# Ledger of designs, part 34: VHH binders against O-phospho-L-seryl-tRNA:Cys-tRNA synthase 1

Target 1, 364 residues: O-phospho-L-seryl-tRNA:Cys-tRNA synthase 1, of Archaeoglobus fulgidus (o30207)
Amino acid sequence: DFINIDPLQTGGKLTEEARQALLEWGDGYSVCDFCTTGRLDEIKTPPIHDFIHNQLPKFLGCDVARVTNGAREAKFAVMHSLAKKDAWVVMDENCHYSSYVAAERAGLNIALVPKTDYPDYAITPENFAQTIEETKKRGEVVLALITYPDGNYGNLPDVKKIAKVCSEYDVPLLVNGAYAIGRMPVSLKEIGADFIVGSGHKSMAASGPIGVMGMKEEWAEIVLRRSEKYKNKEVELLGCTARGATIITLMASFPHVRERIKRWDEEVEKARRFAAEMEKLGIKQLGDNPHNHDLMFFHAEVLYEISKKAKGGRFFLYRELKSRKIHGIKPGLTRYFKLSTYGLSDEEVDYVLNAFKEIIEKYS
Short names: E, the ipSAE of ESMFold2; O, the ipSAE of OpenDDE; V2, 0.75 times the mean of E and O plus 0.25 times the DockQ between their complexes.

## First folded at step 18 (VHH)

Design y6 (from c5 with S52N S54D; framework vhh_surovatamig_d1; at its last fold request DockQ between E and O 0.03; V2 from the best seeds 0.00; counts 0 for: pae E 9.2 > 2, placed apart)
Fold by ESMFold2, look of step 22:
Structure y6 (fold): chain B 364 residues (1-364), chain A 119 residues (1-119)
Amino acid sequence: as target 1 above (364 residues)
Amino acid sequence: EVQLVESGGGLVQPGGSLRLSCAASGFTFSSYSMSWVRQAPGKGLEWVATINSDGSETDYVDSVKGRFTISRDNAKKSLYLQMNSLRAEDTAVYYCARDTGSWEGFDYRGQGTLVTVSS
């Protein structure tokens, strides 16, 4: 009934199968009722073992996979397992805040790869290489992280070239694919990186918090190290991770998620059409041009100028969109905002475009 | 240099009234929408009221409608908040804020003025 254009929700809307699974499994218990070994990944019914050890590695293009309590815990697990006293992580300036705080929690020093200036805000392989080189002069660089795409501009950096740079410096690379895995095709092996993480609740049509983590086999002994006292428990995962409704909905949605990523070119074309029509209204799309993701960031000077005189001031846009049953742009935003067209029909895209046109005309 | 200086806060009984002022300098005051925002102890910032650049349109958070009146004097570069029928829940530091369309909130806030409503 309402059209939602919030990037946080467009890839995370539950499938019908996941909603049914939530109703059947979510009331009053977790999958732990069926655990016989004390390890989540060994539960055969429901088929968590098959999902984690057979389905996820194929989907992520990796050797070893696990589920976690959100992508943020997967990032922390990788960082903490590689952390050493006084060591460094190199990460892009467009990173999600949870990447930064995970590094702080792991006790790592942080070097940020600068983004380019307005209007691109890009993370280049050259800036990545320069930051690694400069940081190695200050201490050991144990990990690099690249956000693919970032959650503000929707930029897709050249992750294959960045992976090659990291390999040449002998630095493992973690790809934060929270807005990619489950929306678009992504393969760790094709990228050439060491770790990949995704968000179930942002991009895999699951209830949260839940994340997925993939790695090359060579890292499993380090990242998935076992407790000396509790020999079945993986230390970085605190034994078990996502339980109950979160993993059940992820698994129930997975067949549909696997199919929908095959339509990624259609989603990119739809986003580009949306951005082109917005530019005709004086609303400029920032970041990659041409744009390569459903998440888009706009500079709307025309809407800011309206806000100076409109009733409600900076809240006028939110109220005008809400009156047209459009959700996803936060209250108070006018001059800059982000949105996503993922999963919208052509008719829904046209409806949103017409709403912006009508709003601008109303105040002109 | 942009400056916003709030004044007029103080201790007041429930049901009482208070008038806040904000003196602006260092920018073209008449070109901007202005807001009052507040921060109660241990809480985040809450938008209270907004007035457009020429003063012709105002808006308020529901909890203060009918009790608070925002106004401005562009010649004196001043913003005001008349607060009537004050309640304990109105206790907060009140900030005068300029709207520049910043992604990360209001670009400029003053240092605030404390309003305490208690018996």
Scores: ipSAE 0.151, ipTM 0.638, lowest interface PAE 6.0, mean pLDDT 91
Fold by OpenDDE, look of step 19:
Structure y6 (fold): chain B 364 residues (1-364), chain A 119 residues (1-119)
Amino acid sequence: as target 1 above (364 residues)
Amino acid sequence: EVQLVESGGGLVQPGGSLRLSCAASGFTFSSYSMSWVRQAPGKGLEWVATINSDGSETDYVDSVKGRFTISRDNAKKSLYLQMNSLRAEDTAVYYCARDTGSWEGFDYRGQGTLVTVSS
């Protein structure tokens, strides 16, 4: 009965259908009973084949799709497939740590596109181009990655222009859509990207870990290459990925997810309203303004000042919110925090706003 | 019984340095975030710094950033605070505190060690 405003969780809450499916398919190898060919994507009952080969590509706007154990596995698969000795990947400074670690693991050199300064922290096409150009002087750039949106500020970079830039430099682009796919309309083809990845457990109302990967047809032979010894196994997927509650809940929630993204404009308006009201309280929304995503990052000097005097110190905000049945702000955070209004009713939004107001008043 | 014992406090001139230590016992030290807090004369408790369980993340109050460093040795069950460029306003009793990472905040703290910064 809590209101949850944790960005990691707001898009991942299971649907009723998924919850029911979870009870039935909770065992880790439950899908394996139906695997006759040794390929997850070839299972017809349950309709995993149809999902992976028909529904998911359409949803992602791509030619070829796979299900992975999280977006991070998908990113690594792409990076590893494209990696060469002394090669470089160019990625935004706002990238998720898993993108960075994936590149390291793949043996790639990493160049970061700098973000703009406070309060915007934006990744611009211009800076992207400059970084690619400079990096190419140092070595071969085999991949570019853009986080859309980033998980820090919820900024939505101009991915179409970035894709164009990448194309001009003949660099394939991977879009990290962990906070986009399943929340908002996103299309690989419309963007002009080569790869796109998403998070099922973050943004597609599925049990984790689970991710989705989409690509242009031309990359399938490289990324989805098969083992020499095991001819039916795709090497970058380690032969098999999600085969229990994860894939089944993803599929169970998918009809709902497909529909809810059509209401994205409402979610954006909700976020903007929330941010505007927070501003009245002296809490500043950083990043894109107007903001274009449910994930918002706030700078709250007023709360920081309160934390200096309040009982419990920096934990006062967490305590106050918890007592009001609001979950999502990490314990100990006061000055800076992120939250999401995704899926909240107008009443819930007002409730959360009033909570912040009351808290500030209480300590004034 | 949870025990936290601070040491290393003393009198130091402005610009000087001190290193505080905290010996922990009675709990799985490596499972908890740890913090330093301080209380200046006539003031309430102030949070100074926190380090997570494995030492990979640290956080500081603004006034000590760049001057203080929190660290830990889980094998020795010890918490440390390196204090450089000390100022008069740093004068306080410093406490080692167990950080629950929840609404409970700091559930245990030591008896404290006095740090006096004076010319």
Scores: ipSAE 0.209, ipTM 0.679, lowest interface PAE 1.7, mean pLDDT 94
ESMFold2, look of step 18: ipSAE 0.000; ipTM 0.424
ESMFold2 (binder alone), look of step 18: mean pLDDT 83; pTM 0.836
OpenDDE, look of step 18: ipSAE 0.175; ipTM 0.635
ESMFold2, look of step 19: ipSAE 0.000; ipTM 0.191
ESMFold2 (binder alone), look of step 19: mean pLDDT 83; pTM 0.835
ESMFold2, fold request of step 22: ipSAE 0.012, 0.000, 0.011; ipTM 0.483, 0.395, 0.447
ESMFold2 (binder alone), fold request of step 22: mean pLDDT 85, 85, 85; pTM 0.862, 0.860, 0.863
OpenDDE, fold request of step 22: ipSAE 0.054, 0.041, 0.012; ipTM 0.611, 0.423, 0.273
ESMFold2 (binder alone), look of step 22: mean pLDDT 83; pTM 0.836
OpenDDE, look of step 22: ipSAE 0.016; ipTM 0.270

## First folded at step 19 (VHH; framework vhh_surovatamig_d1)

Design z1 (from y6 with S53Y; at its last look DockQ between E and O 0.06; V2 from the best seeds 0.00; counts 0 for: pae E 11.7 > 2, placed apart)
Fold by ESMFold2, look of step 19:
Structure z1 (fold): chain B 364 residues (1-364), chain A 119 residues (1-119)
Amino acid sequence: as target 1 above (364 residues)
Amino acid sequence: EVQLVESGGGLVQPGGSLRLSCAASGFTFSSYSMSWVRQAPGKGLEWVATINYDGSETDYVDSVKGRFTISRDNAKKSLYLQMNSLRAEDTAVYYCARDTGSWEGFDYRGQGTLVTVSS
């Protein structure tokens, strides 16, 4: 009944197939009753093996894939497997906090690639190259990470050029695609990077925290190294990873997710139309312009000025939108906010745009 | 220099009344929405009430609706909170604040005035 413009939620709504899978497989670690080898990715019923070794590599455009207990575990596994004493990771300033914390946990020193100033907040290949060059004077750079897109501005950096830069410096690149995988087509091979991670909860219609991880074949022996005592257990993944509801709902939703990424061009055009109409209202879209993702960040000076007059003050926008059955903008935000048009019909987009127009007119 | 000075707090029995005042200086008072916020012992800040720049619109947290009334006098650069039917849970330090539209906090918060509701 409500129109949802919260970028944190719309990519993670369960499918009906996923809801049914909870009924069949939701008890505890139910998939483990069918395990014959002691590895999650080898279970054939339910068809986890096919999902991980056939479907995911095709979907991610990679040689080797795994599932993890959230994208943060995948990032840590890559970082920890490459970590050396006094080594460095280079990552973009727009990164999610879990990328930074994963690097700290792996014992890596961190160099941040600076973003550009207002209004773009972009991560450029040039700044990436300069940061790698400067950091190599301080120690070995074992990994670079780029957020694609970031969760604040929805910027999609030039990851092909960044991957080329990293390759020229002999630094492997991890692409954090938590807001891309499951929403837009992404291919590790086409980007030319070494690792890619995605978030099931954010963008792949899964229940609870689950991540996907893809890599080039050459990294599998390092990242997926086996225990000396438990020869079939992968050390970085602590043997087995996501079990029960998380893996089962990810798998149940996957056919839907595969199909929805094919409509990505429509989602981008919808976001661009939304942003253009918002600009006509005096609400400026920050970040990439033209914009290339459904997540958008706005500077709305007009709405802040209204908040000084309106009933509810800082909460007026939240309450005006809620009264029109629109949710997703955090209470108390007026001057700056983010939203997403992902999955909205053209009629719903027009409804939201008209709501902003009416709100501004009401207080003019 | 921007200043906000609260007064009118004190000890009152449950069911009693108090009127808080806030004197503002150093900024154009009539250009801002103003709020009362409170902090109970050992707890974080809670928004209580807001009044728009000319006093024509007000809003309250649910727990005080019908009991508290926010008002302002732009000529005297003053903000008020009439508190009726006071309850023990209303015990707090009360602050007046300039509303900036940001979740990061309140602009130019004063030192506060203590309200204690007890038998």
Scores: ipSAE 0.000, ipTM 0.340, lowest interface PAE 11.7, mean pLDDT 89
Fold by OpenDDE, look of step 19:
Parts: structure tokens; C-alpha cells; sequence
Structure z1 (fold): chain B 364 residues (1-364), chain A 119 residues (1-119)
């Protein structure tokens, strides 16, 4: 009965269908009873084969798709498959830590595209090009990664232009769409990227961990190479990935997810309205303005000042919101925080806004 | 198994003081924020106070501010609530609760200790 504004969770709430499926398929190896070939993507009942080979590619706008144990596994699979000795990956400074760690694990050198300064924190195609060019002087760049949107500010970089830049430098592009796929319309082909990854449990209303991976046909032989000993097993997927509640809930929610992305403009408008009202309270939305995503990052000096005076210290905001049945702001945060309005009704949006207003007034 | 055991409740006159204790076991106590909640007769659960994992931050419901103090000893895996200037409206069963920091609120609580404030 709480309003949840945590960006990590707003897109991952299970549908009723997924919740029902969870009761049946909760065991981790529940799908294995139906696996006759040793390949997850070949299971016909339940229709995992159809999902992975027909529905998901269409949804992602790609040629070949797989499910993974999260977006992070997908990113690593791509990085690892393309990694060479002393090779480099170029990624945005706003990248998720899992992108960075994946690159380290893969043995890649990392060059970061710098973000612009306060208040925008933008990743520009120009800076992307410059970083690629400079990095190529240092070694072979085997991959570029762009976070779309980033999970800090909810900025949506110009991925089409970035893709063009990458193409001009003959660098394949991986789009990290953990906060995009399942929330908004996204197409690998329309972007012009080589790879795209998403998060099922973050943005596709599925039980986690689960991710999706899409690629152009030309990369399938490399990324989805098979074991020499186990000829039916894909090496980068460690032979098998999601095989219980994760894949079943993903599939169960998928019709809903496919439909809800059509209402993306409404979600954007909702976010913009929210941000505008917050500004009236002296709380500034940072990043893209106007904002183009439900994930928003706020700078709240007014709340920070309150935290200095209040006996409850930095905890006051969390508790004030919790007492009003609002969840999503981490304990201890006051000056800076992120939230999402995704899936909220207009009434819920107003409720949350009123809560902030009331809190500020209470301590004034 | 997570266990929370409250103690220190009793009968006290208005204006009096009590100190409640909670002994925690079965989990890493120092990793969790802890709270006191109470349930008055005929009412639902009410949040009273919270202390973060290392005790650096505390918060209280408005009605107890200035009167109640929440504290913890992580070495002893204990939570405390010093209650001063008690009022009749403070009469309730008080529960020690593990705070999840999420919309779930509190995932574990003890059996409670009864505090009765009456003249």
C-alpha cells in the first residue's frame, strides 16, 4: 500500500500474471523439467523458444537475442567475447558500475567519455568522438558502450549520433538499456547499434536476476560461440542462464510490457510535471531539461538545510516520506536523491508532491 | 532464526520514566537500522523511533520528540528506548523491530512489552 518511487523498482513490479506464474515456477530449476535438448532457448513448452527467437528480437529490434542473468552478465559476455590483449573499451562516464567492472573482468582497458558539468551532466556525441579518437592512439578500441539512459541522472544521450560516430571509427556499439528496455520504445536497428542489453527485473516486470541481450546477426558467431566439448552449449552464457521464476515471469509480463511502452509520452509528461512542481519548492531537477525519462535526479538544498537543523539529521526525509507511505528515497539522503514517477497515477504524483511540500512546510 | 526480545515495560504514573531494552539475535545486528513501534489498545501499529545501523542518526515520531531517546549497543546486539515524561497516550505494547529500509517497513519484531501509563 506504499507508493514506490525507487527507480530500481518502478519498472520491475510484477504483473498479476507474473505473480501467478511465480507461484508455479518459483523453484530455480523448474524450467529444466521441460528441457529436452539441453538448451534453454530450445524449450517449446513453455514457449521459451518462441520468446527468445521470435518475440524478443522483434521487441529489441535486433537479429539475435538471448536471456541472461541480468544486464551485467550480458555486457560482460559481449566485452569478454570481443576482448583482446591490451584492447580498450570506451564508455560514458555515467556508466553503471557493473559496466566498468565487466570491462575490468574482461581484461579491457577503460576510457571514459567525460560528462558535462553541473547541472547537465550530459554525454555528447562530440566528446564521444574525441574520446574514441584519443583512445585509438593508445591502442585498439574493440567496443564502445553508451548508457541509455544513465541511472544517475536519467539523461538520454543522442544514441543515434553516437552510433554514427562509432561507425565512422569502426567501433561496435553496445547500448546499455537497463532503464529503457521495457519502459520506452527502443530499437537496436533504429539506433544503429551492434549490441543492446536490458534488465528484466529493473524494467520488464520480471523476477530477478534476469536480463536480455540483442545483437546484429554478424556478432552471433562470436558472442554465442559453442563449446568444443559441449557442442550445444554457448560458452559466454555458461551453458545456461535463466531457468526458473525469472524467465517465466519475464514471459508472463511481456504482453503487458509490450503494451505499456506505447504510453511512454505520458510517462515523460508526468515526469516533467513532477519536476516542474518540485522546482517551485526549491528542489532542482538536474540533467536533461526538459527531462525525457521517468528517472530524475534532484538537488534539494532546502532539504539539506533542514537536515542540519533537525534532530533527526539526515534521516528525517526518509522517515517523513515513510510515514506518508512513500518508499524510494534511500535513508540518509536529503541533498541529492533520485526517484521515478514511472507507473504512478496522476493522483499518486500529486500525493508525492504534496508530501514534499508538507515536509518542507513542517520544518520551515 | 531472527529473534527480538523486548523487556522493561510496566506500570508507570504520568510524568514517569521507563527504559525499554531489546535483545537481538540471529542476524548481523550492526548492519540494520532498528526501530521501536507501538500498538495502543484498539489502534494499529505506530512508528515511534528509528536508529540507523551505527547509531549516527535517529528519528522520532513528533509526539515523542524531546521525551524519548532511542539508542543501541552493537557489541551487545541491543536496542534501547529511554522514555521520559510519559503520558497516558503513550500506553501501548512496544515492539522492537528490524527496519528493512524499504516499503515493507519492518520484517521482524518481538513479542512486545506492555507500557501502561496511568494515575
Amino acid sequence: as target 1 above (364 residues)
Amino acid sequence: EVQLVESGGGLVQPGGSLRLSCAASGFTFSSYSMSWVRQAPGKGLEWVATINYDGSETDYVDSVKGRFTISRDNAKKSLYLQMNSLRAEDTAVYYCARDTGSWEGFDYRGQGTLVTVSS
Scores: ipSAE 0.005, ipTM 0.267, lowest interface PAE 10.6, mean pLDDT 93
ESMFold2 (binder alone), look of step 19: mean pLDDT 83; pTM 0.838

Design z2 (from y6 with S53W; at its last look DockQ between E and O 0.07; V2 from the best seeds 0.00; counts 0 for: pae E 16.2 > 2, placed apart)
Fold by ESMFold2, look of step 19:
Structure z2 (fold): chain B 364 residues (1-364), chain A 119 residues (1-119)
Amino acid sequence: as target 1 above (364 residues)
Amino acid sequence: EVQLVESGGGLVQPGGSLRLSCAASGFTFSSYSMSWVRQAPGKGLEWVATINWDGSETDYVDSVKGRFTISRDNAKKSLYLQMNSLRAEDTAVYYCARDTGSWEGFDYRGQGTLVTVSS
């Protein structure tokens, strides 16, 4: 019975309905018992067809959707389908490592859009435009990627303006929404981008690995191209993707997830209150100010100074938090750490804040 | 200009002992917690032990508790690791490290001293 503030976990906690579905459907590829066409997305009972072709496109604000084995495989599918010899992808420096690795695996050259300096670490539309312009001098830019929000600072870049920049250069834009889809309202159409991906296990209360992928209809024939030999199988998805426990828990949690994103303003205000109280303790919130996401990154010089003198050194914070049943800050971190307040009650937020206060007082 | 220089490694039989030393210079040694970390062949870095700035508090990874003792002499700007009851799995390059509390845990590390435990 822990309070978990790990950003990887706060949006992925299973609902009771999903836990029960996991037990019922946990055997291997159990949804395949009901497959008659060889296509995952055509299974009507359980209602995977309705989820993928009706529910998910409405939720993502897109024309065409699929499920994948994690957001990383959705990103790879888009990159690989657009890849050409000697082509480039332009992506933000705040990107998740799996975006970079997916581009490498797809055989793409990579240009990183620089982030600003401490304390903001922001990705600006100007730097995005400059990087695209410079990269076009070196080769064809087939895709741009923006992380929204990033998994380090929780920054939400001006994604609408970045989409306009990409459109002006005729470069399709992929929005990596792994920490957005399922936590906050996001619409591909409202952003004006070409692709969006999300993480079921990070942000949609599902067991992993599972991801979601949305796109404009014009891209479907490219990204969802079919095998020459196995004519109903989509090549980039290796025919079928998430089966069994992962898709069933995603579907079981979906009604809850669809409703919880409507309360996003409450989550942002809760995060801002948490950050304001942390700053009273000498723990500075980095990134966007005002902050606009539940994922927060802190510079805690006070905790670092304590770690120089405390029993256990840099592990003192981990041990103090664990003794108070607070999980999510990795062992050895003091000076810099990230956390998430998503889904915590006001009482849980106050408990965590009081823990930091008590720890600082104990060692001061 | 921070410098950390490790010494005292060598070849030892299982069950034997070694004492590692680290000479520190270029910073106020007594203001920092210090750690030993190790890297076994082909593996990543593993934290071994930490001692706070005045030497009053220590901590160890579970696998070495009761066998290793970390100590420091602030007057000599030196850090030590007494390693008893050595096992083959203790074979590694051992590094003296200044503890920063940062994401990676250390801002300065020496070039290391090799400890080989074999028959």
Scores: ipSAE 0.000, ipTM 0.247, lowest interface PAE 16.2, mean pLDDT 90
Fold by OpenDDE, look of step 19:
Structure z2 (fold): chain B 364 residues (1-364), chain A 119 residues (1-119)
Amino acid sequence: as target 1 above (364 residues)
Amino acid sequence: EVQLVESGGGLVQPGGSLRLSCAASGFTFSSYSMSWVRQAPGKGLEWVATINWDGSETDYVDSVKGRFTISRDNAKKSLYLQMNSLRAEDTAVYYCARDTGSWEGFDYRGQGTLVTVSS
């Protein structure tokens, strides 16, 4: 009965169908009973084959798709497949830590595209181009990565222009759509990217960990290469990925997910309204303005000042919100925090706003 | 199995002091914020104090501020509550609780230790 405004969770709440499926398929190897070929994507009952080879590619706007154990595994698979000795990956400074760690694990050198300064923190096509150009002087750039949106500020970079830039430099582009796929309309082909990854448990109403990976046809032979010993196993997928509650809940929720992304404009409007009202309270929304995503980052100097003098210390905001049945702001945060309005009703949005107002008034 | 075992409770006069201890096992203690909660006779469970994972931040219910101090030793997987200037209204069973940081609040708590403040 709590309102959840945690960006990590708002897009991942299971549908009723997924919850029912979870009860049936909760065992980790439950799908294996139906695997006759040793390939997850070849299972026909349940219709995993149809999902992976028909539904998911269409949804992602790509040629070839796979299911992974999270977006991070997908990113690593791509990076590892394209990695060469002394090669470089160029990625935005707003990248998720898992993107960075994946590159390290793959043995790639990393160049970061700088973000703009406060309050925008934007990743621009111009800076992207400059970074690629400079990095190419240092070595071979085998991949570029853009986070769309980033998980810090919810900024949506101009991915089409970035894709054009990458193309001009003959660098393949991977779009990290962990906060996009399943929330908003996104198409690999429309963007002009080479790879796209998403998070099932973050944004596709599935049990985690689970991710999705899409690519152009030309990359399938490289990224989805098969083992020399085990001829049916794809090496980068370690032979098999999601094979229990994760894949089944993803599939169960998928019809709902396809439908809800059509209401994206409503979600954006909701976020903008929320941000505008927060501003009236002296809490500033940072990043894109107007904002174009449900994930928002706030600078709340007023709350920070309260935390200094208030009896509750740094935990006062968390406790005040919790007492009002609002979950999502991490304990100890006051000056800076992120939240999401995704899936909230207008009434719930108003409730949360009123909560912030009341909290500020209480300590005034 | 997650286990929390409280100790240090007893009978004390008003104005007296007690130090409660909690021994934790069965989970990565240093990864969790920890709390003390209490239940007075005939009343519901009340939050008392919380300490974050590394001890850098603490919070208290207003009624115990300035009197109680929550602390932890991650190496010993122990949680403590120093209670000074005890009052009759502090009489309760005190529980060590693992704080999830979510709407669930506390997912595990011990069997509790009784603190009685009486003249």
Scores: ipSAE 0.016, ipTM 0.306, lowest interface PAE 8.2, mean pLDDT 93
ESMFold2 (binder alone), look of step 19: mean pLDDT 83; pTM 0.838

